# Ledger of designs, part 8: VHH binders against E3 ubiquitin-protein ligase UPL5 (UPL5)

Target 1, 342 residues: E3 ubiquitin-protein ligase UPL5 (UPL5), of Arabidopsis thaliana (Mouse-ear cress) (q9su29r532to873)
Amino acid sequence: SPEALHGGLFMEFKNEEATGPGVLREWFYLVCQEIFNPKNTLFLRSADDFRRFSPNPASKVDPLHPDFFEFTGRVIALALMHKVQVGVLFDRVFFLQLAGLKISLEDIKDTDRIMYNSCKQILEMDPEFFDSNAGLGLTFVLETEELGKRDTIELCPDGKLKAVNSKNRKQYVDLLIERRFATPILEQVKQFSRGFTDMLSHSVPPRSFFKRLYLEDLDGMLRGGENPISIDDWKAHTEYNGFKETDRQIDWFWKILKKMTEEEQRSILFFWTSNKFVPVEGFRGLSSKLYIYRLYEANDRLPLSHTCFYRLCIPRYPTITLMEQRLRLIAQDHVSSSFGKW
Key: E = the ipSAE of ESMFold2; O = the ipSAE of OpenDDE; V2 = 0.75 times the mean of E and O plus 0.25 times the DockQ between their complexes.

## First folded at step 1 (VHH)

Design b9 (framework vhh_ozoralizumab_d1)
Fold by ESMFold2-Fast, scan of step 1:
Formats: sequence, structure tokens, C-alpha cells
Structure b9 (fold): chain B 342 residues (1-342), chain A 122 residues (1-122)
Amino acid sequence: as target 1 above (342 residues)
Amino acid sequence: EVQLVESGGGLVQPGGSLRLSCAASGFTFSSYAMYWVRQAPGKGLEWVSEINTGGDSTKYPDSVKGRFTISRDNAKNTLYLQMNSLRPEDTAVYYCATDYGDYLEWSTFDYRGQGTLVTVSS
């Protein structure tokens, strides 16, 4: 239970306070790894940045979720008071909600590209064309499907009867984004803020701490700088198809990766997975294992990737020098962001 | 525009009582939680009390618990703070605040009212 977990951590801290701040940092880090573990159903990992977490709307199926979010707020506040970097980051939407700031259209671009494009089209369409097409038949409602149930949520009083037109489409988009992204986690944000404030100085209202920060400032407090990627951990979570782990090419691959710069390693990770950052728990935290597939056509071509399946496809390169040249080429920003990914 | 106007402060002897009021306008008062915060001379802002939208849940720091009572009248858009057993350390400018997002922007309280001065001295 959150009370038992909090009490246990407090007693352990009391018993080990003589051992210094290193032990305290380890315990906060491990507690936060468990809280932000996807298996606990409290938080979801952001799709665009595996270091970042947002409350899970589905957490509300657990009657104890308010207590868990309150406890989490207390833990984070306590860690910040002691200048302990906990090794997790907050999703931008979660940060904005904690700060009491409005979620804008640009804030959801990477979170939901389809909704971003749809809303952008609604706002940018010629006013006369939009109105002559009856606002594309839109009304002030959000259609949802949760737990197999289809539902229609009114964005404003009598929203089912209110047509979207060129004069009110900005309001429509604003309300749609709020209901889709802010409202589903509102209770979780409220309980987290409650716990957070109870631990901070009583001089500061619940929203004031986060409002004074940029997300990047909070990142520095929670995780600090970027941690180097563990190549050994990366290798331990990689499987092979068309190669044996003992093959010379596989040995070359990991040796090349180890001698690359951090920037090059992150570019290879991005090419392979569409993400530059490893979860705080390491490669174990990824939704799937990584795979190196053999290409059977040309033995001198550039690698390919299928990022949805964490699949890197390479030919059986005849020399380590050729493999290194090809890997370094895909490690360039312009290549890793588009070319060779299907 | 959100407007919060505090009143009811003054000079009082230790052990005395005062009732502060905050008149709210420019937003739907009954839809937002309300707070009292204070700033003693030469010190930072201190949270004093909190009340939910319905007025049935309140919170206080240990420094004022049992002595101060926050309440609200949603029909009159007014927030109150009943202060009993006042001490010299309660001397401060008292401000009301809301969790209406725009008003607490950056939480410096730069956009709040002038506050009301409470002086507790012999």
C-alpha cells in the first residue's frame, strides 16, 4: 500500500542515514523505478521519449489509485527537497497539467499526429469553404471508445446541437484537446499535486512550483544530464535472425557501437527504434526485444530498419571497415531521421 | 479579468480575533478551490489555508490549525478566514488566491489583490 511503502522507505532512510547521500539516492531511484514501471498501471511511458511518463487514464479502475498518486507526489517532492535525481522525466502534457497551463495544439504534435493534422486542417481551412460545407458536419462533441463502450462527450452545454463553423472552430479545437488529453488524467494530476504540496513548504500553493519552471528545468532536477547508453545491456536485449550471435559480423557490430560517440550511438538507436533514449530501467523497459535481421541481397548496402518491430536489417558485410562506414553513415542526423526506415 | 479584493485586516492584541473577507469577481467562483496565503515582513509567502469548491473540505498547516477557519459563500462569491488566538508571528499581509490557472500564472502572486495587513502587537 502507499502508506506502507512510504513508511518502509522512511524507516529504511532513518536506519541508513549514517551511510550518506549515496544510499538515499539509490533508494529514491529504485522506488521511482517501481512507481513508474508500466506493470504497475499508474503511469504510461511516452511514445516519443521513453524517459518520460504520464498518468495512465486506466489507473482509475484501481480504487486505490488516488492514494498511489498522492504517495507518488510526496515521493517526488521529498526527492526534490533533498536534491535527489530520481531518474524519471515527466511527459510534456503531464507537466503542463501540473503547472495549470493550457495544452496547445503544438503540444500534442508528437503525442497524436493524426489528431494534430486533423485539428490543423480544421483551423487552416478557408472560412467560406468551411462554412459552405457545414463545418464538415462537426458538432461540439468528442467521440470515445473506452473498455469496449462507445460514448459521445459534449464539449460544452448542448454541444450535440452546436455546429462547428469558421467563427467557433478555434474554441472547438481548444475544448477537444482539453477533453482528450487533460480531462482523462485530471483526478490523477489533482491527487499527485495534493501529495506534492503536503511535502513542500506550506508557503507555496499547489500549482506555483511547476508554473515557475520550463520542462527542461524540471528535467535537470529529476534526471540531470543524459546517461551514457550501456552497449552491454543493449546487446543482452538483442536477438538475431539470419545471423548467429557467434558470427564475426555480430562481434564487429557491437565493437563498432562501443567505440562510437554517445551522439552516434543515440542516432543508431533512433534509426533502429525511432527513439533516441533508453528507459530508466534500461533495455528491459522496451516494449519488445531488438532484432538484427540479415539482408540476403547486396553485401555492401546501407542498413534498413523497421522501427515498429525494433528491427535492424544489415547484409553480411565482408569487412569490419565496410560495416563501420555504413553504420557511421546512418548515424548522421539527416539519415537516421528518415532514410532507410520503412 | 479575475479580481480578488481582501478586507478585514487591522491592529489587534495577542490573543485577539479578526475575520478576513475576499470578494471575488471575473470567474465562476463556485467552480474553483480557494486559498489564503500570507507574507510576514522580510519573509517569503506562506500558505495558510485551503478550501474545496463545495466548502466541505479544508486544509491547514500545523502553525494555524485549530486557530484559523476558512469558509466560503458561493452565492455571494466571498471567501472568509476566521482568525482566533492571534499571535505576534501571525503579523503579515494576507492574500486570497484561486487555482484558476491564469491568476496563479508563475505563482509569484504578482496578479493578486493588494492584500490586507494584519498586525498583532502589544
Scores: ipSAE 0.000, ipTM 0.157, lowest interface PAE 17.5, mean pLDDT 77

Design c10 (framework vhh_8emy_2)
Fold by ESMFold2-Fast, scan of step 1:
Structure c10 (fold): chain B 342 residues (1-342), chain A 123 residues (1-123)
Amino acid sequence: as target 1 above (342 residues)
Amino acid sequence: QVQLQESGGGLVQPGSSLRLSCAASGFTFSSYWMHWVRQAPGKGPEWVSSISGSGDSTNYATSVKGRFSISRDNPSKTLYLQMNSLRPEDSAVYYCARDSYDILSGEYPFDYRGQGTQVTVSS
């Protein structure tokens, strides 16, 4: 059930904090997969960018939703403190609400172009013409459908009786945008902020933290950079156990990676670290160096990884051909960019 | 166990209409965003349209907006694409695809797709 899931996640979270950070990254991956899973009612994917998430207004059907959003805030704060890539991006409206900023007309231009154009025309219409046409019949109300019910929401007291005119149309547009995009998730934002604050320094409240950033800055912190991976930078931040840097197998490894496609390289990075993207500042931005460990078992077995420690374990492969086959196989197993799965 | 089976493709004249269907099984259909993706010979996959689990939110590629309409019937576990005013450049194999919950996937992550249905628009 949701209650059983909630209890289990919180117990795991408390145990993880108590035992130390050795397995923390794998825990973040699993927890974030559950939190941002579309099957759960907590978050929705953004319609314009499927990488971005916003709180689900319908999460209110679950009586535990305040606890889940507070927990999510704690998880995100902890991930940011430990420089762990959670892999999700936030929707612009959610980001602005976390920053304590008002949603403006320009903020919805790409989100709802029809509403943007309509509001822009309302604001730019000649005052005399607007007023002579009774404000186009507009009143301070918003029609909405929430949880399958059609509703008329008053944007202000007695909004159904308040006509829009050339003197109040800016207020009308501001209230309309706020009610349509910001208000439906206000409670979820508040609970998230509570959890986030509990984990961060008392001197840096959530609004001050997010207010200092552009959305693109937060994107870099949560997901990392989308630029091609520098294999030379990757190698410079890798150390070895059971191999010498001068070993032929190590030379083969970096040559194979350099010849792989960008997608294959990202698959190897993901297998090794559970991160698909490199931090904006490069591999130095990772919380640890990467390690290649020698396996002393069969010389033909698949690589293994301990992502919590950025550890890739490989045997002393006898040929470059065999190593390449094994590396390409793990690239296929962890990331499939091809359709055709059944 | 996840299965997606497309149907409804064919050869049509420019300006014609077609409706594609996709029968889904092996998962809770109403819990997933669903997508239509097309692939012309010798080209990579092109995203066409998406629909939320409830059906309340839809998105379209600029090239098909105003001509195509995506819909779903959750009780029958079926996804539809209504294609109007078809053009020769719409010729492709059309796949329905299930949205991936894997948050580390690319910009349009799909984890399963069907075998596809061929749409050819020519005189």
Scores: ipSAE 0.000, ipTM 0.203, lowest interface PAE 15.9, mean pLDDT 79

Design c11 (framework vhh_7b18_3)
Fold by ESMFold2-Fast, scan of step 1:
Structure c11 (fold): chain B 342 residues (1-342), chain A 119 residues (1-119)
Amino acid sequence: as target 1 above (342 residues)
Amino acid sequence: QVQLVETGGGLVQPGGSLRLSCAASGFTVSDNYMGWARQVPGKGLEWVSYIYSGGDTEYQDSVKGRFTISRDNAKSTVYLQMNSLKPEDTAVYYCAREEWELGSYFDYWGQGTQVTVSS
């Protein structure tokens, strides 16, 4: 249950030096992978930015959805308290609702360009022209189509009978945006905030926390920096066990990594540390130094990782070609997430 | 090397008093926001009291008028004076330092000290 899990997570935070900060980071990663899995009905990916998530309005059909959103709020609060990257980003509308801020017309510009342009025209049209054309026949209703069924939602009492004119069109647009973007996920936002508040009740209300941030600030906290990875910085924060820095295999390793695409580099980082992105301050921002350990097994073995301690384990490969082949295998999406990590 | 060590917990009768102490090391207490939070058995974490770097204080409504937070900068120690204790105050009490760089939340916690209010 969320209450039992809350207590357990708090104890892990209190004892993280005993258990290792990597164990805590892997736990958050696994939990968030399950919560934000598109196969679950809890969250949806944003249409224009697949990296971002917002609550699924349809989640209401699951009687346990309030518990899941409350649990998610607790998990995110705990991650933020401990500066743990969870690897997910929030949709702008979800972020603004968590901050308790009104969603403005400008806030939907990149989310729904068609609605943005339509509302902009309504607001900017000459008042006399707008009124002489009976407000373009608009009334205080939102027309929706779901699964081929057309429905009409009144934005205010008797909205179907209330004409839009030059004096009330700002209110009309405000109500349209609220009903389209805010209202459908209001309950999910409330449940998330409840869980978040329970965790942060010791300091500041959740609205104050999110209100202090730009979306980009929260992105940095939840995911880390999206700047290209500095291989020189990575190497500077890496130590060796069973290898000397001057060993040819270590020279090969860094040369191969430099030749990889950014996506391959991020896959290697993920395999090694369970973090896909480097903190905004660089590798010094990680909770530990990184380590390359020698495996004393067969010289053709795939790399292994112990992500809790930022440990990459490789055998003493006899050729650069073999090392590159093995590293490229673990750099593939399905391999880097499912093999050799413990 | 930030470290917080709590002492002063124990068993007390309803209506009694206890004073908790938090010895801080690795930073200057007057430069930071410091607080007390408690974990009630079977419930979540609750904020109790807060002292700002400038010396102003805040309290959760349920403890307001009964609890007093203070600090001794020379001793690097934060105190929580608890008066008129109720069974509902039974909890593990944690001393915490607040981080403001990325928002208002506690970034370092002590080990906690148990307070039991029982007849």
Scores: ipSAE 0.000, ipTM 0.114, lowest interface PAE 19.5, mean pLDDT 77

Design c12 (framework vhh_etentamig_d1)
Fold by ESMFold2-Fast, scan of step 1:
Structure c12 (fold): chain B 342 residues (1-342), chain A 123 residues (1-123)
Amino acid sequence: as target 1 above (342 residues)
Amino acid sequence: EVQLLESGGGLVQPGGSLRLSCAASGFTFSSYAMSWVRQAPGKGPEWVSGISDSGGSTYYADSVKGRFTISRDNSKNTLYLQMNSLRAEDTAVYYCAKEPYSDFWSGEYMDVRGQGTLVTVSS
């Protein structure tokens, strides 16, 4: 069950009648952060973009990996249905397999440049020259070399006996790409799709969800906009309780936030709202306006948040230096993921 | 090598019926979902129907729901499409297609499709 795996956080709020969108958003985020944690060996980070993930072919050594991928598919489907941004992106090849789109030569250009160049040469060679040289001696096989051992994988039945020629070289390249990039994670994709489909089975045909999207559309749904956070837009959608907009502490707050790195700004946003990323349309796309509430407790305490109400609670800090110190503490990843954001 | 061979097409009057067959070889037929795709002259391919590896789940395009029935016989490695209440707009070459998974409908990601069988619905 999803609650059985991460029930501790949900139970902290349940007794306080705090069951709402903020609690749900934080639950999805924490579950996804654990699923995509490198120590679990289910997913690998893409070499060209560490924000992107694809299934780990080596996950098959764990007998429970089918259950984990099915669960992941269910979680992602539920997050997308509830418009929750989970903070991870999918690798292009993984996305194409989920969309049911064939992996093309252009799709692997940045993933494997050597294979891309080799396959491009095969396809662009003059047909007469290619055929007169017996297809360069190529047959329908994939040659692999691991730990000094060479292995031969047939791309089709009797592939060792099937010569590549100008009429079948596109089929050869297509099968070669499939065997190298799609086949090694096919079981994982299948299990993910089963879990994903189970959540959609009563409302949307399985083949239509990913197929209607570009990768950039899915990126926006999973992580939000790729653009830097506009502090001016953030401020324009923020209201105050216990402070006036003209208060020096409010001026300090926005000045400090504007000086922070993008990573720190996203950590503050996450602490405040349980979302690391702003929708493509900006802060108006969030389900509520944001609020800064004054705490009347000790003037040096850490900020608190009520994420389901988009409330950030801070005391009237006496100096900009103290406020900056406190905000930078909650901007650290491990702190911004703590219970202090109720 | 994976091979798909469609048959059963022909000329039929509006309101008539046809049953298409697809003989599959070169792969474990019972492990993969199968689809029917059609292409009318001058138009792009249109997915028509899909069936899971066991035959337990079936899917249809809105244009054919209630008129067409997809089925399979895993013991004979054969896929079928029963077409009833045929209309002029059903005129197309019908292709049998192997899906990459047991139950995920991708449409555009078809490992193999056959040579096709022509269905002409006369006016």
Scores: ipSAE 0.000, ipTM 0.185, lowest interface PAE 16.4, mean pLDDT 78

Design c13 (framework vhh_brivekimig_d4; at its last look DockQ between E and O 0.47; V2 from the best seeds 0.00; counts 0 for: pae O 10.8 > 2)
Fold by ESMFold2, look of step 2:
Structure c13 (fold): chain B 342 residues (1-342), chain A 123 residues (1-123)
Amino acid sequence: as target 1 above (342 residues)
Amino acid sequence: EVQLVESGGGVVQPGGSLRLSCAASGFTFSDYAMSWVRQAPGKGPEWVSSISGSGGDTLYADSVKGRFTISRDNSKNTLYLQMNSLRPEDTALYYCARETVYDESGYLTFDYSSQGTLVTVSS
């Protein structure tokens, strides 16, 4: 239940002296990476847009799949409420079904380019040529394979007996798209929507929420910006405790970060804050300032973080070389990521 | 010499309000995050609230969230705690403390604290 899940998250943090959102943000990121991992049976990447995910129709073989999709709906709703960018994109077909909108031929272009091209050719063929070739021998059926068996699905009553012609080919394509892309995930969409609604007590059904958005708006809400990270903006939004801004260690830190690759910089940001992406408006869009705290430790220890407070804790490293080596280790391995000492 | 001097304690009825002040001297006040800590008779210290050196970020213990408000005026070197909707269980010695660094166990440490001001909430 949503109240129990929310309470469980709250219980995990009771042992700490302070409450902050950083551990929760890390939880969202890690959970979403597991849910949307293609290795699992729940979601698949779209064939022609590998950045996007849609429900796996084959997930029905797992008897717990309804519970998993309902849980996923709750997680996404919570992420949206907390403005957590979880780093996933939805396939256009999945988005349209959440919004309760019809899927057009143009909507499947990036989901399945081969089928898009085939259907486009059927619709654009000269009507007389199409009809004189008996509609290419097409009838109102969809051929499918399941567990090694090839099956024929009728798109309408007596579809096997209904020939496609120039007068009905639009209807044929519309039915084909619905049966191929919408119908197979209907139960998964239903369960996702139930979980989503459970978390939004004063919100309208998911259809109303998603209808108010363009897909690009949802992309921004869930993934965040993809622009290069501005180190100057990062530095301008960072405060210090146990260090002075003029200390050599602070100068070294920013020089090292500026030299890192974009992927390394995003790893440091995630270790520090549980946010992998910077908001479109820059670091001022984060929920608080960032902090570098001094750690009383041996001078060669790895950094720690308290992500709920946006605090990165480092010892007074004696050399820039040692600091660089330690920072690259946490960027590469993600050791002690996000759950460092409190 | 670092000094922290608190004031504003007293006796109030349940549901009442008090405002605590903590005057700081002997250091650059705006460079340091500050905390309020309380200690009920016979019990250990309980962290109440923290505020960043700039005043831009605040944190609260769950037991006081929504009822207490921490603030600071860096031009007057003064830390405040506005306590509303007071309950008998808020009765404690309240003191302010300067945050420094984390210890090796990951707990925030304080290097200076005030003597404390007694807040008593009684019917």
Scores: ipSAE 0.011, ipTM 0.444, lowest interface PAE 9.4, mean pLDDT 78
Fold by ESMFold2-Fast, scan of step 1:
Structure c13 (fold): chain B 342 residues (1-342), chain A 123 residues (1-123)
Amino acid sequence: as target 1 above (342 residues)
Amino acid sequence: EVQLVESGGGVVQPGGSLRLSCAASGFTFSDYAMSWVRQAPGKGPEWVSSISGSGGDTLYADSVKGRFTISRDNSKNTLYLQMNSLRPEDTALYYCARETVYDESGYLTFDYSSQGTLVTVSS
């Protein structure tokens, strides 16, 4: 029942404290599966990497959320102490908050591309042009919209009366980023840090631990090795538009992909979705299915992708040799990161 | 030739419901993602909702999320749009569209009927 499940995490933790190391490892696995389950409202998957999690701002609707975040901090600290790789990664914003570091514009580039581009435009506009256009009519507010209802949050005292200009636009962008990404999870970060500190017997604050690390250092401690890509699972979660599943080109596509090295497969996945990794539960863990769209009138064109919708667009290649040449070309890092995406 | 025939439009009071249908022919229906696109009087076309070829995935414009439901019956070559909690702003000609990507720029385009079905939310 829901009430039995809600009490389960603390009981499992208490039982684990009374048992040996092998049982402890098993319980960490089960506890983390429950904590980081998206249905549990505590954490959300990151847009740029589905193995990464950040606190869910909406977790506030659960009256036990402070206790759960404190418990999660204790669990992660214990996992690190016992060298248990839980297979869960942290989002960059969450990591920076744990380290007590300010979130910069570059830190949100792959998290929110639209906001990144908007803020970059504000900062890079010619000062005279920006000021002659009254700072694009901007004031020190964050405007939000939920189900057609608008809400306005002031970024500073009397923010709605403070115009953005060439002299204060850096401050404006900094405050926007903080309010949009840091502030909504501030309480969750606090509770996590309390639990983390409680378990980690150190004379230095928890921020010191995270400040010493790059995100990839923490990744190595928590994840272990990369999950292998199953081509059969990938195919099972792919749909087609303008092709039949039985078309020769579709058969060729999967045969080529299966012959590729793991590095090449990850490059194709990145080109297609902007993610190099699959969730621990496989492709079903993605926010939607993947799609192969047919491009018309361009039989030898390089593939295109629309990563927000997991769309890979390819023409009806006349031969398997040509398709393989085109796919291997986009599997190269310099190609997959720079052109053919929209 | 692609043929798409919309039906189910009509006049309804605010808060009411309508179910639109689109009968498709001239292509293998299950091979294509389908969309609903609307055009209000004096305005440009607005994408409303899409559904994958299998019906396994759906997408909605923010303006209709939670109110509209797109579905399809591949055995009948028919696309549906269940419209609930209708508002005056939903008044438009609704078009059934087959999704394609054929522009040299890579822009997503739509093949659809010129007729549409009129939905009027008033009185």
Scores: ipSAE 0.129, ipTM 0.629, lowest interface PAE 5.6, mean pLDDT 79
Fold by OpenDDE, look of step 2:
Structure c13 (fold): chain B 342 residues (1-342), chain A 123 residues (1-123)
Amino acid sequence: as target 1 above (342 residues)
Amino acid sequence: EVQLVESGGGVVQPGGSLRLSCAASGFTFSDYAMSWVRQAPGKGPEWVSSISGSGGDTLYADSVKGRFTISRDNSKNTLYLQMNSLRPEDTALYYCARETVYDESGYLTFDYSSQGTLVTVSS
């Protein structure tokens, strides 16, 4: 039941003994990667920002379409509730729709430059000139051309018969934008919102949630900080067990991390914590401090992690070269995390 | 000298509740993850629950999940185990243990433990 989902959620991977918060975090990340994979055609990359996603209007062809978007809504809501940064950015129009806000002309400036310029010209043209020219012959219709097929959509009842003039041109533009950018994803938004609501208390509608946020706020919640990972901040929030802070292995460890690419660093973080991204506030925003534990094994073995406790277990490597080699191996996502072996 | 002293054990009826405490001294308490382990009569030790040094992460054995809650107060150097809905099978000597290194199999090991407090669940 939705109510049951409001409590603690435990996830288990098939054929794995791992359970707990670490598993949950990893699950969120992996599921979102799949949901928002453009190859799956549920979502498309935004025209104005390839990092952002919008529902695919064509997804309606799939009979399971409603279920997918409802499920996505649930997953995103749960991720937010659990403060898991899944690394997803929403398109501005999609966000505005979720918030129940009107899409403005400025909101589509980079999405459709031609339409933006056209609408801007219509709105800014001298009223007398506009009217003397019969409103440029415009009526309350949207003309679409897809695959050589032209279609005319009325923006209002009897729109074909309603001329645009200086008095109603604002309304015309508003309706045009709505029909072009909002209407095509209306069903997906509704389905998403329905799923999202299942995870919220009945007293807080999804629209209210999104209305309280700027897009950047949501970005921060879903992806975390946009800045590079701070190694110093990372180190400041790491504790040691079985090692001393002054041990050469610890020094080597941080030196190696500092030399890594951002992608490698994120891979290590994910291996360590099942978090791919860091909160906006930095490592202090994580649910716990991070821990480096000494792995009591041969000094040439690979590190292992207990992500539920943010524990990275590393051997007492004899050389920095060996440590670097082993850490780079795990950064290549070749080694799975452990979620509590007892 | 590292010391772990437990309290709060006793006799309770099935369905009852107990709260165990473990007072830690002789080390920086917040730097270590802590665990509860129990040993029933005639049985080997069983891991019950763990908590990270900061207290931000917790883990439970399936046998106690939903019934037991581990917590800590680092300002008081104290570990807690709230036990609700107790069952006869929960009868055991309960130990507080400091986590240390992971062994070659990836299992958690302990370097210090308490003397234990007895919990008896009986009608």
Scores: ipSAE 0.006, ipTM 0.262, lowest interface PAE 10.8, mean pLDDT 85
ESMFold2 (binder alone), look of step 2: mean pLDDT 82; pTM 0.802

Design c14 (framework vhh_ozoralizumab_d1)
Fold by ESMFold2-Fast, scan of step 1:
Structure c14 (fold): chain B 342 residues (1-342), chain A 121 residues (1-121)
Amino acid sequence: as target 1 above (342 residues)
Amino acid sequence: EVQLVESGGGLVQPGGSLRLSCAASGFTFSEYWMYWVRQAPGKGLEWVSEINSGGSETKYPDSVKGRFTISRDNAKNTLYLQMNSLRPEDTAVYYCARGEDLYTPSYFDYRGQGTLVTVSS
């Protein structure tokens, strides 16, 4: 049962922490894989970035959801204290709620573009035109729709009777955003914050912790570096077999990588190593040096990789144009994702 | 049917030692290069060691060089990994795998189910 699973994971965690000098990175990974599993009702993946998670409003159908969110807060606090990267990211709205910050219109721009554009039009419309058209018939309500079913939520007492006009439209938009994004997860945020605070060795409210950070700072702590890849650092940690560092093909390779977009560079890194992001300490943080091996086969074949060996295998391409074409093909397909499966 | 079956994993304290074994069947073991690879939680597969068909040539990444030793017994169709001076970062599922020579690399044909090694005090 979910209760038994939660209790079992918690007991293993408690025993590991109580008896050992350190907590294993493996434990954090396994626990977070369970907590943030989309099959569980606790968290939802962000639509714009599947690495990011926010509490599921529907988690309340499970009467134990408060305990699960409290536990999650403890796990994340402990991971941060021990500088363990757990491999999950938080949605911006969840982050702002943890910081105790109000969600602004600009904060939902990438979360809900349709709502963003609608609210922007309401705020930017000429005041005389807006008022002469009775505020477009708007009242202080949020209307929701699912498969033909329509629900109406009042944004304030007697909101159905309160017309939106040029003097109150900012208040209307503020309340609409709060009700849509903040209110549905309020209990989950509260319970997470309780667990987070319980694990801190000093009595600092979670809001104080999160208020000191940009979302990017928290991302770095939880998953690792999203900073642009240093091609010079990459090259410094690469060795060669069947090529000399001074070979024209090696010079071409690094020049092509430097001209690629960040997305293309990350795709090449993934093809080569099965890692999409560089450790926070740079390429020295990888478990091995990277290697470029020469293939003694046809001079026009696609690169191959053995990701567990950090080996990229390429022939002596006769031209820089052909090499670039071949590298861009592997950057698109992530073909190395199947390595070690067969 | 080609099969690779790993054994010897378990819980060990930092600074300790473990010896992993891999029993191979369904192919002529003595004709293939063999590899140990590992996967730590949240990480991709990491190469740990390699050995040629005759056992005369071995290679290791810097992360395990001097601490781990790969060997093979072709008469018993068995691959070994002797792990010494174990560190918490060595915690992973360890797989044995079959492959071609390093100068014409190809994809793994087969790897085993793995054996878990946990290094913790």
Scores: ipSAE 0.000, ipTM 0.252, lowest interface PAE 18.4, mean pLDDT 77

